# Designs tried in a protein design chat: VH-VL binders against LIM domain-containing protein F (limF). Part 24

Target 1, 197 residues: LIM domain-containing protein F (limF), of Dictyostelium discoideum (Social amoeba) (q86i44)
Amino acid sequence: MSGQNILKCKKCQLEITNKIITNHNSDTFHEQCFVCKLCSTPISDPYFTDKETGDFYCAKCEVIRNDQSKPLRESLGFCSLCYKYFRQNEDILTIDLERYHIGCLKCTICKKGINNEKYYREKMTSKLSNYCCEDCFEKVDKCNGCNSMTLGQTLLAMGKNYHANCFKCFKCSEIIKPNSPYSINKQTNTPSCQKCN
Below, E stands for the ipSAE of ESMFold2; O stands for the ipSAE of OpenDDE; V2 stands for 0.75 times the mean of E and O plus 0.25 times the DockQ between their complexes.

## First folded at step 16 (VH-VL; framework fv_pozelimab)

Design d02 (from c03 with light chain R24Q; at its last look DockQ between E and O 0.45; V2 from the best seeds 0.00; counts 0 for: pae E 3.6 > 2)
Fold by ESMFold2, look of step 16:
Structure d02 (fold): chain C 197 residues (1-197), chain A 118 residues (1-118), chain B 107 residues (1-107)
Amino acid sequence: as target 1 above (197 residues)
Amino acid sequence: QVQLQESGPGLVKPSETLSLTCTVSGGSIDDYYWTWIRQPPGKGLEWIGRIYYSGSTNYNPSLKSRATISVDTSKNQFSLKLSSVTAADTAVYYCARADYLDYYFDYWGQGTLVTVSS
Amino acid sequence: AIQMTQSPSSLSASVGDRVTITCQASQGIDNDLNWYQQKPGKAPKLLIYAASTLQSGVPSRFAGRGSGTDFTLTISSLQPEDFATYYCLQDYDYPLTFGQGTKVEIK
């Protein structure tokens, strides 16, 4: 046909008349066609394409998709981090209600896998924790209030490092928040909040 | 590029202990299974056992009472001890690397022949 | 232990032939099957893992198929460098076990 150029979506082969999405190969797509098949999030690098269906998968969902080839393992459950089924009689790490492959849960500092025998935990929220292997624990700053590791948000007070919840008024035991004024008893070297000063 | 190299005595007397070391270079020993595999001359391959770098082991039941695998992360090495050897333990011994998720062996040592003979 | 049975134990073939080697597991192993090539005096070399996934640097004339208990390795056009012994390995459960091997020889 004379006088017409038609821009087609590489995924569905239909005309693109609105927003155009382009990948690293200069292929063009509808916005709704360049999404992960499993989770529907917009695709970014790295991503994977099923050569038979043309469907796209984000990196996280490609890990999940790999387990479709392992139906005998469904009853064994899967790792709470990588979403692959466990193997028969494999080493696993269990923390509270969550199970992990022995190498999937990493030391926050050195990124080595945490094992069952020696690790340290800093709980940051009800669902988020920092972990530390024994070697890295020796090197990390410790809270001067509780003597546990400080990998999350901390404060520096009286020349010493504290968790936010571990720097407390000596007189009333209330938490002295970051940047809140406090005084120091020089005889006892103890902090007091402004109210108890 | 990761390289594995076996070392140890080529001749061991019956009833004694075979001791081999695998040295890992060009990569970290962390986060992998480290494996021993053997092959008697002219015969097939036999998986002996493996160690995770943090110390967890699994052994072929046929060898469990005699085999000990250990790791020394400070030297980037792992080792095999096989006690009470007989002529049936004469083989080429390979060390190999496997991922903790997918247990295929992507890197192998060149192999070392150990002969059990008086 | 899961027994892996390869067929044939040996075969003779000419350059250019299509060669098929089979491996059978004594129980279902999903797709947890590797193929290795070994030349005399050398360590085994990984060809295929997860039954059908070609390892980087392995020629496309090698193909793996199968799931469950029955697996095949096919060499679509045999080359001079392909004369070797081939082993399957199951990595489904401990102990990991190899097939007995298939020797591919010049006819």
Scores: ipSAE 0.303, ipTM 0.676, lowest interface PAE 3.6, mean pLDDT 85
Fold by OpenDDE, look of step 16:
Structure d02 (fold): chain C 197 residues (1-197), chain A 118 residues (1-118), chain B 107 residues (1-107)
Amino acid sequence: as target 1 above (197 residues)
Amino acid sequence: QVQLQESGPGLVKPSETLSLTCTVSGGSIDDYYWTWIRQPPGKGLEWIGRIYYSGSTNYNPSLKSRATISVDTSKNQFSLKLSSVTAADTAVYYCARADYLDYYFDYWGQGTLVTVSS
Amino acid sequence: AIQMTQSPSSLSASVGDRVTITCQASQGIDNDLNWYQQKPGKAPKLLIYAASTLQSGVPSRFAGRGSGTDFTLTISSLQPEDFATYYCLQDYDYPLTFGQGTKVEIK
């Protein structure tokens, strides 16, 4: 009797029979259950969970919630990561003109807080930047395209990791988009886009 | 489960320095405000100050000139020093853990009585 | 510093009674208020944070309400184990400050 491991949605506790959404905690959800409580938009990182209700909120709606719950502290500003307002005389880390609570900004590798100027940043175009502490920097895998650290989502091709924008056609140097067809030169082990094949 | 335990002398002479240590077990000193709170006999609670694992501190202004909080991550401990003590500093001293965003004290030590007497 | 004023300082009640304790802040503190229970010879215990959020493991007979300057702790049906001193704490601004406490005694 092949015990079909029935996947249940963490939100509604019902069986998932269609598309499965998995969060960073390895919890599984229906696609319609992993949405923002306020705007009903599908959840993407970063998102927030209400501790009482378990409801999810997108970043935009989290700011709205915090503004409503903490109106007296609006003038103090809010953390660029958790979107909660600062307290008076709170310890704040400022990086690249963004302000963070101490402890909010963490190393992507070891999960320890970034709390000083000894850090490395992976610049991403579509998502929040990932940070790496000095201790972890030497252990981080490097992009085969640009030879800089890879912390976030990478493209695996030919057994090597690439930043999305670093996977380029060897012939024309254009970016090969994820899921786009490309060929590999077996002699040089380099990718070529469909146009250059 | 996280446990906190205060340790130090129960008796301190006037003008001397009160020194206490809080040992944390069942978890590491990391993303929390490690806090000292005191309670004079038969009275209410007073927040003394807090320290983050990075060493960042905040003190009650009433005690700022006399209070020093430190952390030793290697020993999983944080400490309180209160200089120039008087009879007014006689209290049960508690160490506690607080969330750095939602500043509630979820774990407490049992408390230790420190009496200032000649 | 923000001053927290609790009322009453003490009260007598019987098992099964509804008990209400109030805490007033000297200025607005949004929902940055905690409630603690302390029994004799013991450390305070967290009951409620963010004015109304019940701490895990705390009985549902405890409820916190309020925002701004006025807050209330309610015990819907007092149990024998609820006789203790209760404190409010503001964490809106440094220094953190406690109310003077409310002692709930057996009638």
Scores: ipSAE 0.647, ipTM 0.851, lowest interface PAE 0.8, mean pLDDT 91
ESMFold2 (binder alone), look of step 16: mean pLDDT 92; pTM 0.939

Design d03 (from c03 with heavy chain N58Y; at its last fold request DockQ between E and O 0.64; V2 from the best seeds 0.00; counts 0 for: pae E 2.6 > 2)
Fold by ESMFold2, fold request of step 24:
Structure d03 (fold): chain C 197 residues (1-197), chain A 118 residues (1-118), chain B 107 residues (1-107)
Amino acid sequence: as target 1 above (197 residues)
Amino acid sequence: QVQLQESGPGLVKPSETLSLTCTVSGGSIDDYYWTWIRQPPGKGLEWIGRIYYSGSTYYNPSLKSRATISVDTSKNQFSLKLSSVTAADTAVYYCARADYLDYYFDYWGQGTLVTVSS
Amino acid sequence: AIQMTQSPSSLSASVGDRVTITCRASQGIDNDLNWYQQKPGKAPKLLIYAASTLQSGVPSRFAGRGSGTDFTLTISSLQPEDFATYYCLQDYDYPLTFGQGTKVEIK
């Protein structure tokens, strides 16, 4: 039981002795192991992992994988949610320069398809957003920091809902993380972080 | 679970407007494509057109000048109007639901015969 | 518009026979093809979509094959309830178009 450490590639489990590639989870890979399975292009966001094989796919090859039987559609582009090709003369929904099948984006609450009419978006990750139609927006909880909707993960602080990044020290405006201690000014009902106590 | 039912007059005079309504039950009209298809007696099927609940339509070019499909989400219904009808428009008219990814028709109404007679 | 040509126009077969119906598209349509069954006085019923994907509740004796322009529907062991007219439909581009139909008659 020595204290020897080996930096290993998560893909192949062999020692990394050359350039080290690191993903968002701090996993490490050989440069040649962090490539698209189909086209061998180096992986960058967004990318996709096959749960059973561990193989990586770039966005374009994920579309090929999903729609193998539809090669005539390659030039039409693909949906940014389901990563399947569009079809000829299809209704396409465009939101913030991203394109989607007309029915792929749904209100998180009522499941009605989102259209170009008034809608509300809550970005959760680089690949995930919650959407809300106008009718359901009136009933959704709002963040008490930024006053935007809270369909995703929230924290309860001082009896109110906040986005994780919207609960801030009154004095310095630094984010007060969920597990961090803070003080409450009872007169103004405002929070203060450790540094401003 | 989802059911579609056509309704409307079974007899229409030449040059008049054919009007049909499809009532959707057991599901919401606020998704999917909603489609009209017709079949002249003893003949094959002809796709007329479809609508998305937001109002987006596509029509068979052979009927585009005469056909109008509309949706009423508050009644969970969609409708077909076909103007300036002739005897050639005599057919059984079906309403159907289509998936928006793979445009197949998984639910159909029972059909209603509309006769155009001079 | 994309023309869909079915053959044969009709056929007769005995219970237990293997039956094959052909559908040809006037241009390539990938696998964007449906098969429907219609019995007299009834609405069509979806059997197969995406050329080969069996709809839920459809007996496994029905099978679809093909891509591009040439497609087939096969009934591997014909049953008395399979008396019907069968239609293919392309859903590749508007207008959606049906084949003219194939009537299957059981002896």
Scores: ipSAE 0.424, ipTM 0.754, lowest interface PAE 2.6, mean pLDDT 86
Fold by OpenDDE, fold request of step 24:
Structure d03 (fold): chain C 197 residues (1-197), chain A 118 residues (1-118), chain B 107 residues (1-107)
Amino acid sequence: as target 1 above (197 residues)
Amino acid sequence: QVQLQESGPGLVKPSETLSLTCTVSGGSIDDYYWTWIRQPPGKGLEWIGRIYYSGSTYYNPSLKSRATISVDTSKNQFSLKLSSVTAADTAVYYCARADYLDYYFDYWGQGTLVTVSS
Amino acid sequence: AIQMTQSPSSLSASVGDRVTITCRASQGIDNDLNWYQQKPGKAPKLLIYAASTLQSGVPSRFAGRGSGTDFTLTISSLQPEDFATYYCLQDYDYPLTFGQGTKVEIK
């Protein structure tokens, strides 16, 4: 693609010249590199990364890896975050029909567990959401576009933080993508996309 | 290194309330089940109950009516109260740490003897 | 509550001996079994968790095996410092319950 910087695969560190796979962390991969280590299936959200080997595991394989020796827990279900089976009478947090071990979901700010219903959530473009505990909510920066909390990846533009989809052209309201050119009206201090400048 | 230390009176009268505190040092109180375990002299171990740092408790049914466990995250402490004690409650009391996912006790206090006597 | 039964209650052995302790659960507990060592006047020490995972710093002569209802702790070659009381603990369900203990004494 004309004008783009060379992208490298986070897994193999080689240049990507064909299809680019991008994960929720904005890391880029070859299609053949972003596959489950166990079943070799292309990875989709959610997935897990082995911290030691860097290998990827799909959700199904992660459950298998975690609890192969725990057949009695199968009927109890598993945590939607860590994909380990629940224990009998275990403390569980339920959010929107998803069940979690208490402490599995972490506040993006203080890194402590979300342990009760007193939380704030930032929905991301992916199925993954960021969470903030009640104690940390007041400390969270707000998006200059929508005035909601910014917990995950943000775009810094014009000295302010934006959600990725919240930095928009003032004239046409189209989203200005990261690294896309835009102009600033000096009088109003508003951005305009290349088409509207 | 994480350290746990029990503190409280070593002697309690019958019908009174046993009160112990465990102080945690060298690590965060977050993400663990803080547990009390006791051992009568010359006998085995008995699990009393646990508290998650956020306040969730579970008690041994044998002691549920008498046991109360609390946590003070600001002081990095958790406590045990056992009401209406009898001679049967004479034991070495241990506090211990268990991970919220892996329930094994990796760190223990040294234990404190509590004797119930008139 | 799940009952944990250890056997034997006590045994005498010599340094260098292979020692095996068994723990039986009253119901299936998968691999949710821990082993602890306790010396007189001391708190229990974690040896093995998840039935067979050796705790960091524990000598390799200790080994845990089993799943379901039957579990074993093996000391391949008993050392002088291994004379102690051993307890199994199930953490499959609340309340957590210990075995009655096995005292390993010097012959």
Scores: ipSAE 0.764, ipTM 0.922, lowest interface PAE 0.7, mean pLDDT 92
ESMFold2, look of step 16: ipSAE 0.396; ipTM 0.734
ESMFold2 (binder alone), look of step 16: mean pLDDT 92; pTM 0.942
OpenDDE, look of step 16: ipSAE 0.589; ipTM 0.820
ESMFold2, fold request of step 24: ipSAE 0.337, 0.226; ipTM 0.721, 0.616
ESMFold2 (binder alone), fold request of step 24: mean pLDDT 93, 93, 93; pTM 0.949, 0.948, 0.948
OpenDDE, fold request of step 24: ipSAE 0.740, 0.751; ipTM 0.913, 0.903

Design d04 (from c03 with heavy chain D31E; at its last look DockQ between E and O 0.62; V2 from the best seeds 0.00; counts 0 for: pae E 3.5 > 2)
Fold by OpenDDE, look of step 16:
Structure d04 (fold): chain C 197 residues (1-197), chain A 118 residues (1-118), chain B 107 residues (1-107)
Amino acid sequence: as target 1 above (197 residues)
Amino acid sequence: QVQLQESGPGLVKPSETLSLTCTVSGGSIDEYYWTWIRQPPGKGLEWIGRIYYSGSTNYNPSLKSRATISVDTSKNQFSLKLSSVTAADTAVYYCARADYLDYYFDYWGQGTLVTVSS
Amino acid sequence: AIQMTQSPSSLSASVGDRVTITCRASQGIDNDLNWYQQKPGKAPKLLIYAASTLQSGVPSRFAGRGSGTDFTLTISSLQPEDFATYYCLQDYDYPLTFGQGTKVEIK
């Protein structure tokens, strides 16, 4: 009896027989279970979990929730990461015109809080930016395309890491999308898109 | 489980500096507001101040001119100094841990009595 | 500083009684209120945070309610171990401030 590890949804505790959604904690969910409690939209990062109910909330709805619970703090603004309103005289870190609670913004590598001006930011197309502290910067791999720091999701090709938008055809410079066919020049070890192949 | 323990002299003379240390065990001094709170005998609680592991501090204005809180991450300790003490500073002093987002005190030391007397 | 006023200062009750303690803030503090229990010779213990969230391990007979300026702690059925002094704390603004406390005594 091949012990097929039955995957169960963490929310409803039922077996998952269709598409499996996995969160950053390696918890598995039905697609219909991993949705925002307020707007019913499929959850994407960043999202928040209610500690009491276990319900999920998208970033937009989290702001709404926080506004309802703490209306007196609206004028103080909220953290760009956790979307909680600031307290009066709270320690705040400002980076690129965004404000954060101290401790909210963490190094992607060592998970220590970014609390000073000595940090590096990964160039990402995503709204979520990854940061690296000064101590970890030298240890971080660089994108073979742009030679900048790679902290988040990368494409591995030809034994090298690329930002998604940095993996380009050597001939036409168009971005080669993940899972798209490409050829490798054996002499130069460079990728070519299907059009240029 | 995280544990906090206050240490320091139980007796301080007037005009001297009260010095206490809180040792944290079962966890590292990291993403919390490490706090000092005091309670005069038979009275209520008074918030003294807090420190973040980065060294950022906030003090009660009533004590700001006299209170200094410091942190030593290498020793997993944070300290309180209160200068120019008077009889009014006689109290049980507690160290406590607070979340930096939800500022509740979930772990406390047992408290240490400091008496200011000549 | 925000002033927190508790009422009553003391009360006498019997085991099994419903007990209600009130805390009033001098200004609006949203839901940034904590409740603590303190027994003689011991450090305070967290009961409730964010006005109504029960701390892990705290019996369900404890309940916090309120927002803005008026808050209540309710013990639905008083147990022998519940005789203690209770404090509210606001964490809306610095400095953090406690209520004067409510002593719950055995009748």
Scores: ipSAE 0.597, ipTM 0.830, lowest interface PAE 0.9, mean pLDDT 90
Fold by ESMFold2, look of step 16:
Structure d04 (fold): chain C 197 residues (1-197), chain A 118 residues (1-118), chain B 107 residues (1-107)
Amino acid sequence: as target 1 above (197 residues)
Amino acid sequence: QVQLQESGPGLVKPSETLSLTCTVSGGSIDEYYWTWIRQPPGKGLEWIGRIYYSGSTNYNPSLKSRATISVDTSKNQFSLKLSSVTAADTAVYYCARADYLDYYFDYWGQGTLVTVSS
Amino acid sequence: AIQMTQSPSSLSASVGDRVTITCRASQGIDNDLNWYQQKPGKAPKLLIYAASTLQSGVPSRFAGRGSGTDFTLTISSLQPEDFATYYCLQDYDYPLTFGQGTKVEIK
């Protein structure tokens, strides 16, 4: 969850005066700053960040970037988390029809591997998920909107935790984005977006 | 810093089972491949096999029928058993750690000589 | 199994010399090639992984090159502590296999 600095671009740290682009974590960017370094397409899910440079890469270009010196691995497929190709006869983990290196998929809470043990999934986007082992599942907070677990970044609203997509206007059912203005009906304890005020 | 230490008998009789344990200290056994490698005196290195901490194994085909690697995460240890040994199994035995993405060995034990002799 | 052939099997050199060791794989292995240094009575020590990436704490005089089947390890200015046996290892496919070693000796 971003703080209350929604007018600055997270990549370049300069003020955003025009169109604001928001990622799945509610970070804000200039339109020209949230693009793939290699192909310049706008970033959506999934994407990757080079920790040294801060550059973003789309999924296709992450495969290309990881594979520059590994052409024989291309036919073996790649990990759905790190987008590196598999090695010959490698141990792989298959969960929800996706393939991972045996140690890449980790419990969001304890960071231990998800090794075909009982697990719980928080789907963050159409392609991104967080996972939780059984031991940690019993200890995680629940979204006050849908009553499912919250593993990733959460929205604090009305003193309660929500998934970003679960804090909705009571009147129109549209998502109330992080740091967007809303009003509260104190008698029903329900939020209303600015349009429905 | 992570340290690996081999332990076990230094002398084993022919046809018996060689049994070694590697104890991991200064780090967890979780999340790594744990490997046995041997080196006959004056010779090169031979990969024996490895185990992922959760139990998955792979063995050198030249030894697969005789070699068994196991892990005990509660003791932070993994082991090698090599059955039906002969003089050809005389070697320095090393344990080593490898990452699950790339299999380079970043930490090694000091090695222990096992002699197979009557 | 993938065979790894090192050359030369041994060499003699003086402090300050540039030394080059080669390793050839019996099939393509991308850049899945490691280099290890071993001194008598000691465990091997990782120098280079992924063909060209220096392990943390390894001096910059060591350099790895290559991809596919042909790889080299170069020591740009040999130091007294570099007299040892060097092994390549492929980590492309099981079983993992070492080259037979290259002994670097003082002249």
Scores: ipSAE 0.342, ipTM 0.713, lowest interface PAE 3.5, mean pLDDT 85
ESMFold2 (binder alone), look of step 16: mean pLDDT 92; pTM 0.940

Design d05 (from c03 with heavy chain D30S, light chain N31D; at its last fold request DockQ between E and O 0.55; V2 from the best seeds 0.00; counts 0 for: pae E 3.5 > 2)
Fold by OpenDDE, fold request of step 17:
Structure d05 (fold): chain C 197 residues (1-197), chain A 118 residues (1-118), chain B 107 residues (1-107)
Amino acid sequence: as target 1 above (197 residues)
Amino acid sequence: QVQLQESGPGLVKPSETLSLTCTVSGGSISDYYWTWIRQPPGKGLEWIGRIYYSGSTNYNPSLKSRATISVDTSKNQFSLKLSSVTAADTAVYYCARADYLDYYFDYWGQGTLVTVSS
Amino acid sequence: AIQMTQSPSSLSASVGDRVTITCRASQGIDDDLNWYQQKPGKAPKLLIYAASTLQSGVPSRFAGRGSGTDFTLTISSLQPEDFATYYCLQDYDYPLTFGQGTKVEIK
């Protein structure tokens, strides 16, 4: 019992004793603290943080916030990343049927702006895709499971990087979830899930 | 802190090309619109044009045929060329920075006077 | 091009006075309006963007209001350092256009 680091909520600074919500920055929250300020809905990606208040806003409510001050821009649409409306005759990047402000879509590796000439996209289940520029593509690590580019959060197991869904039991091919127990065959250096042990 | 500094000749002859350079220090030229604005003596401000660090440009239609803005990311500089100048082009020329989302000019150069005279 | 008309072109005021400057756009521009202050021999300084957002470091006596076509800059209590020329700028559409300016002079 002694030595366990007490997890505190980043929002309210109180101890978390129940369900822990962890964001992409590894910050921890109470379930009731990680909610949209406007609609009180639990936050899911993408979400926005008010720089002044620290309040969270879901994507839907962020669009609403933008609409209040810019009704003439509503017809122009909004950026798929920041959910701010476009301006008249603005430079817009269209990638994979999504529209972005010219400076919004960046390479995950070097943070350079992505252009429509040549880019690579990591296939993710999330609405937020990671992109890589041509210059960085050859330098990017590959998933040991699928041998495709890894840009976002990866699972480090057995000294190798995996997409979350690519770390699988060698015996039954079931996905081994992060922090789930697994065994390693020392001869073949392959993982096996608990059921197959 | 980001600083902008205009440089170039203060005197240009009629029909020649005005050439100015803005040097950016204290920050990267990436992710911003870099803008030229001028002000004739005793008059108001006129937006000339802008360039994004990747090379996308937009010009005032009144000057589009004569104005060229370029960027050199390796030198952290951007430039203005204005061809076929007349006395009407005599002005203080400012370079400024604008965010790609908000478009306001948060940093300015001190300005440089360019006089068109024979 | 969108035309920006400022009113008045010039005004005389005393320290402590409330000063109001108006800017009218020839068409709707949402809140895409900026206010700048310029002193003689100096570059313009950003005061307000998005019609009403005060730039960091700008005194709270400056306030911007308005949306659509009519905008107002208010100085609640004029200070000695506030005597300058003020410009509105629309960044709703290209080309970006300034108002003709309002010179605030000492009475």
Scores: ipSAE 0.753, ipTM 0.930, lowest interface PAE 0.7, mean pLDDT 92
Fold by ESMFold2, look of step 16:
Structure d05 (fold): chain C 197 residues (1-197), chain A 118 residues (1-118), chain B 107 residues (1-107)
Amino acid sequence: as target 1 above (197 residues)
Amino acid sequence: QVQLQESGPGLVKPSETLSLTCTVSGGSISDYYWTWIRQPPGKGLEWIGRIYYSGSTNYNPSLKSRATISVDTSKNQFSLKLSSVTAADTAVYYCARADYLDYYFDYWGQGTLVTVSS
Amino acid sequence: AIQMTQSPSSLSASVGDRVTITCRASQGIDDDLNWYQQKPGKAPKLLIYAASTLQSGVPSRFAGRGSGTDFTLTISSLQPEDFATYYCLQDYDYPLTFGQGTKVEIK
């Protein structure tokens, strides 16, 4: 009873009567419940959750959990994907200032590790990308708007693939959204939005 | 079941180039470090160098850049060329595989003896 | 380069004996140490990696210990098939380097 006016901690399932801490999924926690299990620091992104215990770990402590027996590697930094320390003089892949083991980032098509100098990228969001190696690039469908590869979901228009933001009215250059009506100029094979029709 | 097999001439003349090929079967050459290791008769093991399947290499500086390792992914093979050989290069040559994360050699070829004679 | 020193260079032992081989690194290498067994005319075989982790299919009579600079391989009860040469390898930094080997012979 009292349910409409209470907030419950996602970790311990008890009512929160003090400061409320919220994560990126809008889950709520006691301040003492949203801390790293190993170092007790308040959790911020990135963080990791043990599926069995529900305990949280900050990025540094997750690296320690992975490489407890390798303290000399701490100064070398860790991979932004697998959160394991790098080895001495290891080949690394650097993309947008993030560092990865040479084999940790994979081609979306063939699943081989991405070559540092010979890859193609499709940005899905500001923080997420798909990658393609040179060998697979020729085989992947290209966007008919920008001629870049389409590894994710695409818009089919006029019998061709487009990124969602690459199918534009010829007359006004505005994006023609998926499932929006449009017309085709038969002589020029160009689309027009409903407004410019 | 991954298998590695060395092949190449068993006899090489001094000052010439030793050339060996390792054929990988039962698995892909992708995503691994491919290594050459040698053992002179009656002596210990010496790491020569390794290549990642995309072409990145690292060599033992003791070979003074005489060693070249290459990979041919279409043939599932990698190779060693050792230039300007002398009698000191007489050895059993092994190819071996290591994961890029764990760096221990889980599969080895049977080895091939290369003799440098004159 | 990191030097790996094995001791002893050879030893004689009987079936059933406990055998201990040591390996010392010229600098700290964490647990980045392998042990390999090599029988005459054959390629080396991985026994232990990460200092103490047994490779799949290796009998439990083999044990590795150590961290930093000092490592041991122990065979708790020597069997006829264990007469071989044993090598340690550091995989901490390039160039990868082996110890000089320890030959275990029948007494």
Scores: ipSAE 0.447, ipTM 0.775, lowest interface PAE 2.5, mean pLDDT 87
ESMFold2 (binder alone), look of step 16: mean pLDDT 92; pTM 0.940
OpenDDE, look of step 16: ipSAE 0.584; ipTM 0.820
ESMFold2, fold request of step 17: ipSAE 0.267, 0.350, 0.015; ipTM 0.674, 0.729, 0.534
ESMFold2 (binder alone), fold request of step 17: mean pLDDT 92, 92, 93; pTM 0.938, 0.941, 0.944
OpenDDE, fold request of step 17: ipSAE 0.729, 0.653; ipTM 0.905, 0.870

